# VHH binders against Protein DOG1-like 4 (DOGL4), part 23

Target 1, 232 residues: Protein DOG1-like 4 (DOGL4), of Arabidopsis thaliana (Mouse-ear cress) (q84jc2)
Amino acid sequence: MSKMRNLVEEKFLEFYESWVIQLELYLHQLLIAHNNNTMSETELRHLISKLTTHHKAYYTAKWAAIREDVLAFFGSVWLNPLENACSWLTGWKPSMVFRMVDRLRKSRVVLVEAQVKKLEELRVKTKFDEQKIEREMERYQVAMADRKMVELARLGCHVGGESVMVVEAAVRGLSMGLEKMVKAADCVRLKTLKGILDILTPPQCVEFLAAAATFQVQLRRWGNRRHYVTHS

## First folded at step 3 (VHH)

Design s5 (from e24 with D31R; framework vhh_8fcz_2)
Fold by ESMFold2-Fast, scan of step 3:
Structure s5 (fold): chain B 232 residues (1-232), chain A 122 residues (1-122)
Amino acid sequence: as target 1 above (232 residues)
Amino acid sequence: QVQLVESGGGLVQPGGSLRLSCAASGFTFSRYYMNWVRQPPGKGLEWVSGISSSGSYITYADSVEGRFTIIRDNDKKMVYLQMTSLKTEDTAVYYCATRYWLGSSYTEFDYEGQGTQVTVSS
């Protein structure tokens, strides 16, 4: 119910704000590591492990929350309007992270041929998995506009008591479908992230994670600035 | 009108203790994540500690972990920083803030106070 939904939103807002603060701290450590060639491979792997654990903690909390109220993740109160506008099925679009990977080719760090091939294979696989989810999303949207849903919308507009019960049952079914789709999208996100980190060396992983965290943090900062001024 | 007022700073010898206080007004304090940040003489801002809206999540900078404790009292609209085992390197102006981003190019507070000076010397 509404009370449980409000509680889910408040709890996840508190979690997310704390999660982003910790991400900013890790970003600072990643930037120091990137600019300091004295850090050992063991130290770099430890830092990468902290980031991996941090991202896993996000999905653990998210999946617990969407079990209670998946709709809270569409137009989330813990995200600003810019962050919400950039979301694809409640998070980042999996294929878009390969744009950050492309920046590694333009950086001073050199990707070897074997890594380039594996990254391209992963990109193709990620786009294929993403397309499957988009087809499911299209089927969901078509079901929303079917004859039965249109008729329920008409009844809800002009009739009270009896239409309320039927609408509530339909909404429960829709929420279950959305939860399944969101979890499927999150699985593609996690597989893509793990795949990239498995292909890259520790220094390259640090650069990639720093780029990803920088973009996430900057997007949040840009959206939160009410007095944003662009120098032309 | 959003206002944060820090107090409790002063002179203390190495190994000493101080308790900083921050009084908040003009916003729904119980809904905001609160931070302590500091600026040592001649250096940039550095984040010290943060506490979530209910107090359930607390984080410390490595340099102060085990020595400092952040506390909040939502009924009194207060956040505190209990400092122990103070070192000369802890000398700084301490600020209470609702948001602080760590980064070389972007250091910004959504709401910040006027600061309180902490000096650690013999």
Scores: ipSAE 0.173, ipTM 0.595, lowest interface PAE 5.1, mean pLDDT 82
Fold by OpenDDE, second read of step 4:
Structure s5 (fold): chain B 232 residues (1-232), chain A 122 residues (1-122)
Amino acid sequence: as target 1 above (232 residues)
Amino acid sequence: QVQLVESGGGLVQPGGSLRLSCAASGFTFSRYYMNWVRQPPGKGLEWVSGISSSGSYITYADSVEGRFTIIRDNDKKMVYLQMTSLKTEDTAVYYCATRYWLGSSYTEFDYEGQGTQVTVSS
């Protein structure tokens, strides 16, 4: 189904393309840093800062866009079906990153006991926050199917100016609720990311960020393999 | 078939300037993210700069930030790279590269041009 793209979708799609390209560039730098172990702590911190700034820029753009049309992010046209399928409330699931950290621990990353403890605490907190948001989403979804919404849907089937206004108002209300939830989810993402980076050493941060970026890029590649567009 | 033709390279002294051009054909130019990449002697391919389909978003490699400017003309199907304050390390073959973006569709870089040689030497 060729979904008619609105202006918000088009703009964000273009932004995202640029953002992803920059992410790939940073990923390359992260990988170099990780493999050579020749970079100073200052250099590593600078690289980490660049990545964090890049991620912040994404959310800044996202939040600006969702103010205009939060629904655009539910079924994001700039993502492939695999990416969308793996999305939790319009982005990555915060608790997922701990699995990445666990994997790193099993490979090259040696964490001290204090770090392990802090990570576990953060995991628990993140999980709790996720669940809270999920409960709110469930509540929201149930509310959408309430009597009032059914009535609105029924009214929407009738061609009338007043009924259209009522429906539009209702949709706006729903959108506002969704926006709040998305922002809440994003906050959990950002807090989780920050938490992890605060616990890890600079070299560990680089490794973590490299792994995260790699995963994101590969997910996109895997999903796109099925949807190659010919240039001709 | 996608075709890219680079031009504008040459020999220049350090501190000098060059303007590279890339003529695109065989595809809907306005739908593509355009890039400049370069290959220094004995080194791998290096990304230099990129510009979104509308030109609204521009990015540069750290090594060229502040010195290079990427511009595109969708009507003429051209992309340019204005290079200033050139350094010896900028010596490379420069290529125009495409990245297709249409919704969820994304492609890798395509290099269809022969490239243009830029040599910065005293």
Scores: ipSAE 0.034, ipTM 0.501, lowest interface PAE 3.1, mean pLDDT 86

Design s50 (from e28 with W100F; framework vhh_8fcz_2)
Fold by ESMFold2-Fast, scan of step 3:
Structure s50 (fold): chain B 232 residues (1-232), chain A 122 residues (1-122)
Amino acid sequence: as target 1 above (232 residues)
Amino acid sequence: QVQLVESGGGLVQPGGSLRLSCAASGFTFSDYYMNWVRQPPGKGLEWVSGISSSGSYITYADSVEGRFTIIRDNDKKMVYLQMTSLKTEDTAVYYCARQFYSLGTFSPHDYEGQGTQVTVSS
């Protein structure tokens, strides 16, 4: 129903804008911590925990919203066109964060051999999980097209209340399938993030999280800047 | 051309209050998040508080939560830090800093003033 869909979009837009503003505040803390060699391990772990909790809050809110209207997350109204163009199954592509890990290694991060080995193992597993989801999504799209045609054909044979029930059941089934796919993708994202943080030392975690947040915030600003230049 | 000028520091007794001010120029103040950071003697920079461009979102370090209040006035291009219940551990040079985005480093020195000394003793 359009009323429920509009409400979900409105509420998540308000949530997301607040969430991004808080991410920028945490980014400032991460950047200052990165430049402070006197910060204790306990203080760094506390800051890392704040970021981890912040990301978990995002997925908690997202999964509640998806349960009500998963389609709101395909071409989201709270994201600009550049952010939407960079989305993979309603969010960031898990394997892309390893490009950021590689860049950190070249810039300031001194990774020991054991960490490099574990990060490469995690990269391979993440790519495998990603490809598995992509195959399931491809199968879903084919099945969705076939199912839609069958349901429409049945609608032609049954008129009145029965046809309404069949269409509603089909739409519910399609939404449930998409919800399952999106949650699977989000689980890979959370496992990848947790895996990286588990491998890195606290100072390396701060540098990684700062790089990730910087990219996310800058991508949003670049997209918004393009709107200003193009449409202002 | 970015300039930040801090003022309001001084000597104060434990439990006392002080208000720091930061005057900004050379950039569109209302577009930027602003932070207060401090450097205790012999230690590195410690983040104290941050405020969003609109003032709608504010965050504090756990060590100052409930004692300090960050305020901004976009019309005057000012950021303030109201400090109460001051402790000897709050002794530091205080800087206001504009946000700076970097993939590898953060240098508030390019976007902070000379700072203002706060000494809590006696």
Scores: ipSAE 0.007, ipTM 0.417, lowest interface PAE 10.0, mean pLDDT 81

Design s51 (from e28 with Y57W; framework vhh_8fcz_2)
Fold by ESMFold2-Fast, scan of step 3:
Structure s51 (fold): chain B 232 residues (1-232), chain A 122 residues (1-122)
Amino acid sequence: as target 1 above (232 residues)
Amino acid sequence: QVQLVESGGGLVQPGGSLRLSCAASGFTFSDYYMNWVRQPPGKGLEWVSGISSSGSWITYADSVEGRFTIIRDNDKKMVYLQMTSLKTEDTAVYYCARQWYSLGTFSPHDYEGQGTQVTVSS
């Protein structure tokens, strides 16, 4: 037996499962490229382009889905509890990738001074953009509390079809506000990813993308293993 | 034009074996990761196996691990799926794909051909 799901959840679950598996396959190509010095710059750029296109495909599908049902992305059924615990506004926290870049720097990535400076400038900009969105979410939550109070007061005077329409309008307003917020967060994610790739050389891009994909894939595996822990 | 032509499917009894073939044309086959995906009756697409451009990296879905083997021949521009210990749950149309994922639809991105039908029944 299976639990009922709405159509948006079912479609995005199917998409996400296939998207993550394809990400893992690209990760294998990235690891081969990283360990093999025979790949030309053209070949590396093609691989980077595949990963960029893959991430764009994710946001294309996500934005189509949130237009239909943004609430499905708050407590997503296609994510395990560990993935959900690590989420910031329905996805990865943009500034987290700089910790990943820092770890790569300590292990193997040789960055020139100009790159280090540009990455630090991008890190500061990304944190600033995150704080802007967090303030917007706070304002949204305050507005939601005020709106609910006003709507409850209005509904106290009416019964029947009109009250249903008012509730539906309020839910649409909630959904549109959340959609705008999620898209704003996703724009920061995409700008951060693009910014890092623009600063790094193709071999460094491959190493960064491999680290990012490894973290995403491993987080999913760790969470899935924890979820399926048997009793005693 | 990218072409992927699957063959080798058929009717087989549980515990039986089949070898699926995929002939590629219209692109530099040796540059691409190749995948096998399947669609059981009335269900969505399910990824089965993948193999890197050189053949050095191979991965399988948990449901087929130990029973299926993916092989590629870059000179012949072929990818194969050797299936053993077949189960009724393996009944599906099998597709070969360079990359696969949906853009919010049931159709995968960049998989080609009609697929090849595998039916496992007593």
Scores: ipSAE 0.000, ipTM 0.187, lowest interface PAE 12.6, mean pLDDT 79

Design s52 (from e28 with Y33W W100Y; framework vhh_8fcz_2)
Fold by ESMFold2-Fast, scan of step 3:
Structure s52 (fold): chain B 232 residues (1-232), chain A 122 residues (1-122)
Amino acid sequence: as target 1 above (232 residues)
Amino acid sequence: QVQLVESGGGLVQPGGSLRLSCAASGFTFSDYWMNWVRQPPGKGLEWVSGISSSGSYITYADSVEGRFTIIRDNDKKMVYLQMTSLKTEDTAVYYCARQYYSLGTFSPHDYEGQGTQVTVSS
């Protein structure tokens, strides 16, 4: 637990809290646009662009942070226990976002057959990409159990400059592998989000983004309040 | 109440052309995206084309791109579908559909009107 790890955690916690507050403000704007039909298509496109930029800002900050300490994103201090329990490779599971898409099938914003087909193709591709990453994670875990890694861990129990250097090199290699895997998962998330937004019309994009933001905000609020008595 | 009335369908030879019309009433037409969807005999609904409220954004299904043109006239509250190079696969009942900006259950009733039959003879 170095001071470098603590600095990464502190900086990202501050970033994330501000990022969530801004997400709630954007959610308010999305709900106004969706419920009251008071915005032109140009205004809807601008709002969608703000949300897209906001999500890109998250991944820009995340990738900078994981270069410094990827392990900070496994059991993150800026997430409550519920958010952490729902994480798949340090974020949302890409295929789960299609639960938000399924809501559009029930909406009065007409979701037509060609869009349904393209969304289903994207769902299948997303699940395939998830499976590929899960297989890579399994290989990573097998490599951790490899005889050489067990031997390096044992050497770390002995004093000596050579042993320390060998252990540090091994740990750096493992961190680099994990960073690449997290970035691969994030690329699937971004491709899935972009793919959905490319298929949907601007009003459907607003409804989708509102559903996704509502889920994210509610999950955080519920997790933060889980120790309080609740009324049904 | 919302009403959409389609017209302009008919029997046409392969390679021919037809122009479909949709007359809208009961809502602020210039605030909504308008779509054309079709239902071939014995099959489900297939989306054909969409046009934004202002007309600035237009999109087509891959199967009709380059052959069909969607147009709107906000002053007359009309949507048109100009169909060229018609194929036997284009045989369907064509419906004009409005996009509603509300959360809720998607309903077939949101595909307003009785449709207009297009038959391309083989």
Scores: ipSAE 0.000, ipTM 0.111, lowest interface PAE 17.0, mean pLDDT 78

Design s53 (from e28 with T59Y; framework vhh_8fcz_2)
Fold by OpenDDE, second read of step 4:
Structure s53 (fold): chain B 232 residues (1-232), chain A 122 residues (1-122)
Amino acid sequence: as target 1 above (232 residues)
Amino acid sequence: QVQLVESGGGLVQPGGSLRLSCAASGFTFSDYYMNWVRQPPGKGLEWVSGISSSGSYIYYADSVEGRFTIIRDNDKKMVYLQMTSLKTEDTAVYYCARQWYSLGTFSPHDYEGQGTQVTVSS
């Protein structure tokens, strides 16, 4: 069923396109910084700050949009099918970033024992939080599929007026619940990201952020090549 | 097979100009950032300039900023480096290198081309 794009979807699509372009710019800068290794610590920190600010801007926009229509972010029209398939609660799975860190460790990033320990602690915490959210989502899904919701849906289909209001109220309630879940997930993402950046040195941060951005951009590109998505 | 063929190098006096060209084949050119790197005599590889897939983003090393211009033609699968106000320290073998959002320092093994010699001497 071709989902008709709503205003929220259109606006966020435009935002996201611009955001991705800016991300690519930052990625380029990160790659240059990494390859040349001529930037001062101050310069690196500034670059890191720009990236973190950029990510914060994304979530700010996202949270504003989900207040209007959280459902738009489930099956996001601005993402290709591959990106959507790789999404966990409307975004990247927090625990995934540790795999990225592991890969970096195997290649170029040399971590001291203290960093390794902190990262492991963060990993455990992140996984725990992730699981907690998953459990809550499961509970929510069960609640949505209960007999009462089915009845409400049926009423909405057959009876107008007051019944429609009841259904709308129920939908609003569900949306609010979803919004909470999405925000919770995003908080875990942000905390995880911050945690990693706090553990890593500036050069390591640059490498990590570059890897993360690379993954995101490549995923999008690969998906687009396989599935042409028209955003107009 | 990936091929990068550099050309346009030569001997030039200080203050002179050269235009380097890189012909790319064997890969989807428009998917890659393209870079110029150089290897001065007795020194390691040095990044010179980079340009994004679409050409929207361009970067230069501080040492060449304002003097060099990188351009790409995706239709022709070409990358160019216009060099002006050349200095003796610009003497090097210049290589064209592709980059697909990849991390890592450029190494000689990353180049499929033979490079082009630029010599700046009075």
Scores: ipSAE 0.013, ipTM 0.285, lowest interface PAE 8.8, mean pLDDT 84
Fold by ESMFold2-Fast, scan of step 3:
Structure s53 (fold): chain B 232 residues (1-232), chain A 122 residues (1-122)
Amino acid sequence: as target 1 above (232 residues)
Amino acid sequence: QVQLVESGGGLVQPGGSLRLSCAASGFTFSDYYMNWVRQPPGKGLEWVSGISSSGSYIYYADSVEGRFTIIRDNDKKMVYLQMTSLKTEDTAVYYCARQWYSLGTFSPHDYEGQGTQVTVSS
């Protein structure tokens, strides 16, 4: 497979590889903290803060990159096919993290009734925000199709002729709309993550973040293993 | 054949400085993220610092941040660790590694050198 990439893809590939390596190092610290109950609340809060800062850094870099080339984030070259297949609007589906929260109900540090209620309220709100974005994306796609049809009609009385200019205009419009949708989806991701961490105790936050990071790292490992045999 | 050769270790007093070097060969150095890891006497491997392929992204373990600086020179195929304000706790064998981490496990042995001994003692 060709190593040819545009500049945005090359820069984000280097960033993402580094970001994932650091995520795995933080995962190691989370697993130690989870298995060793000698860490103070202050130490746990510091570790949680490092993880939240790390995730925020990802979105800072992503938003800079999508301003230049949002299409690089659809079928990303820094993600393997398995990671790409699991993507929803260029990232994780916000409501999916509640499956990881459900595992906390079976942990040594169980959720209290008040936390369960707040998490359910957050889950419903997250689902609502997801559906709102999906509806906006659908409306945008419909609008793009209508504009393209109008432009095709302007090419004359007979179907045919140069379509390059019409396609380029449609792609530019799609890119601008996709940037808005991707940023909206990322805002829901960050809001959902913050909401969960605000509801959970520090030990529960550590367990939740460890579960999330484990899933992300493991998904990458499974997909990358498939590529080893075909890479030459 | 992939080779990593560490050098620059030695005996230094607390508060001292030391620069470690790692010479890479047998692979396209500029394509790989590089790490420094250490093994203190009687303890397991500890990650120290990492640097991305072009040098744009750098990370440090909390214990060394502000005291150590990782540098790479892709033209010379070198990675360096500049250590300042050394503490007795920094005493370890230091390894250069291009290994990928996996589920909190670091196994640099396939792509590490023999290491270089750093001893911080009065």
Scores: ipSAE 0.124, ipTM 0.597, lowest interface PAE 6.3, mean pLDDT 82

Design s55 (from e28 with D31S; framework vhh_8fcz_2)
Fold by ESMFold2-Fast, scan of step 3:
Structure s55 (fold): chain B 232 residues (1-232), chain A 122 residues (1-122)
Amino acid sequence: as target 1 above (232 residues)
Amino acid sequence: QVQLVESGGGLVQPGGSLRLSCAASGFTFSSYYMNWVRQPPGKGLEWVSGISSSGSYITYADSVEGRFTIIRDNDKKMVYLQMTSLKTEDTAVYYCARQWYSLGTFSPHDYEGQGTQVTVSS
């Protein structure tokens, strides 16, 4: 178990480091595109497609890793403490991305009334889906706490092979429930991202993706700087 | 303590090939993502290629993809950049770097060497 968990953590750490470096390179391209009025719609759509594919690659890798060891994603070793503190069910909180969308209301390319209405409808739907998952996770955590309390009490009474089997069964049940909840949260993330990109024009998509990537990169840098200051 | 020593640069004609080498010492090489970056005359630093700690994940700048190949040898603590179909625009000082950031808020690379000059001329 411990050995397999370590292998999952090591593999995903290597993947994530490479994924973040590529995200920063795409961010550079997005910032150039945002400031360059000569890019065609085809060129902008190609860049947006590269970012969309990059985010899908993250979830493909994550879901493969979660199938092997979902617990590796709670308190992830590939994230700094600030990134972990800002995580909601192992990733970004879906409703938070509408703060990046709010920047577009003040951009040089004004959102039309129809877009504003669709974005507000999506925001409300996203918040509803988010709260539904939060309620289900709370019910799950309460159930798991009760089971864990019972298992801990039994472990104190039965230190032999029987207690090992009981603990393993409890961990398996916990892992299955967490995998389901994490995938549900990731589906809300992907639906929210797709929904925003479907509403926005290509130049607005570039501005949105640049804002989102900037926040993600800066959050990692702020957390790394704090760690350096406290441990250097 | 951390040292990165680049070599293999030189003068080459357009369409030619060169292999750059980077010898690393003073850190656990097999645990770090490694990069090649370059600085053309009179311009800023440009990221070229990167390779993950095991070599499983490799990325290239659009300008060099299909022409350059990054390789690492963890036993020898070496990173290589195999350059083919060289263009005049590839003329630059090439640096080996541990970790890379492009936004300039922090050091653009964690550690870099003295560099190796590549000149592509007709």
Scores: ipSAE 0.005, ipTM 0.471, lowest interface PAE 9.9, mean pLDDT 81

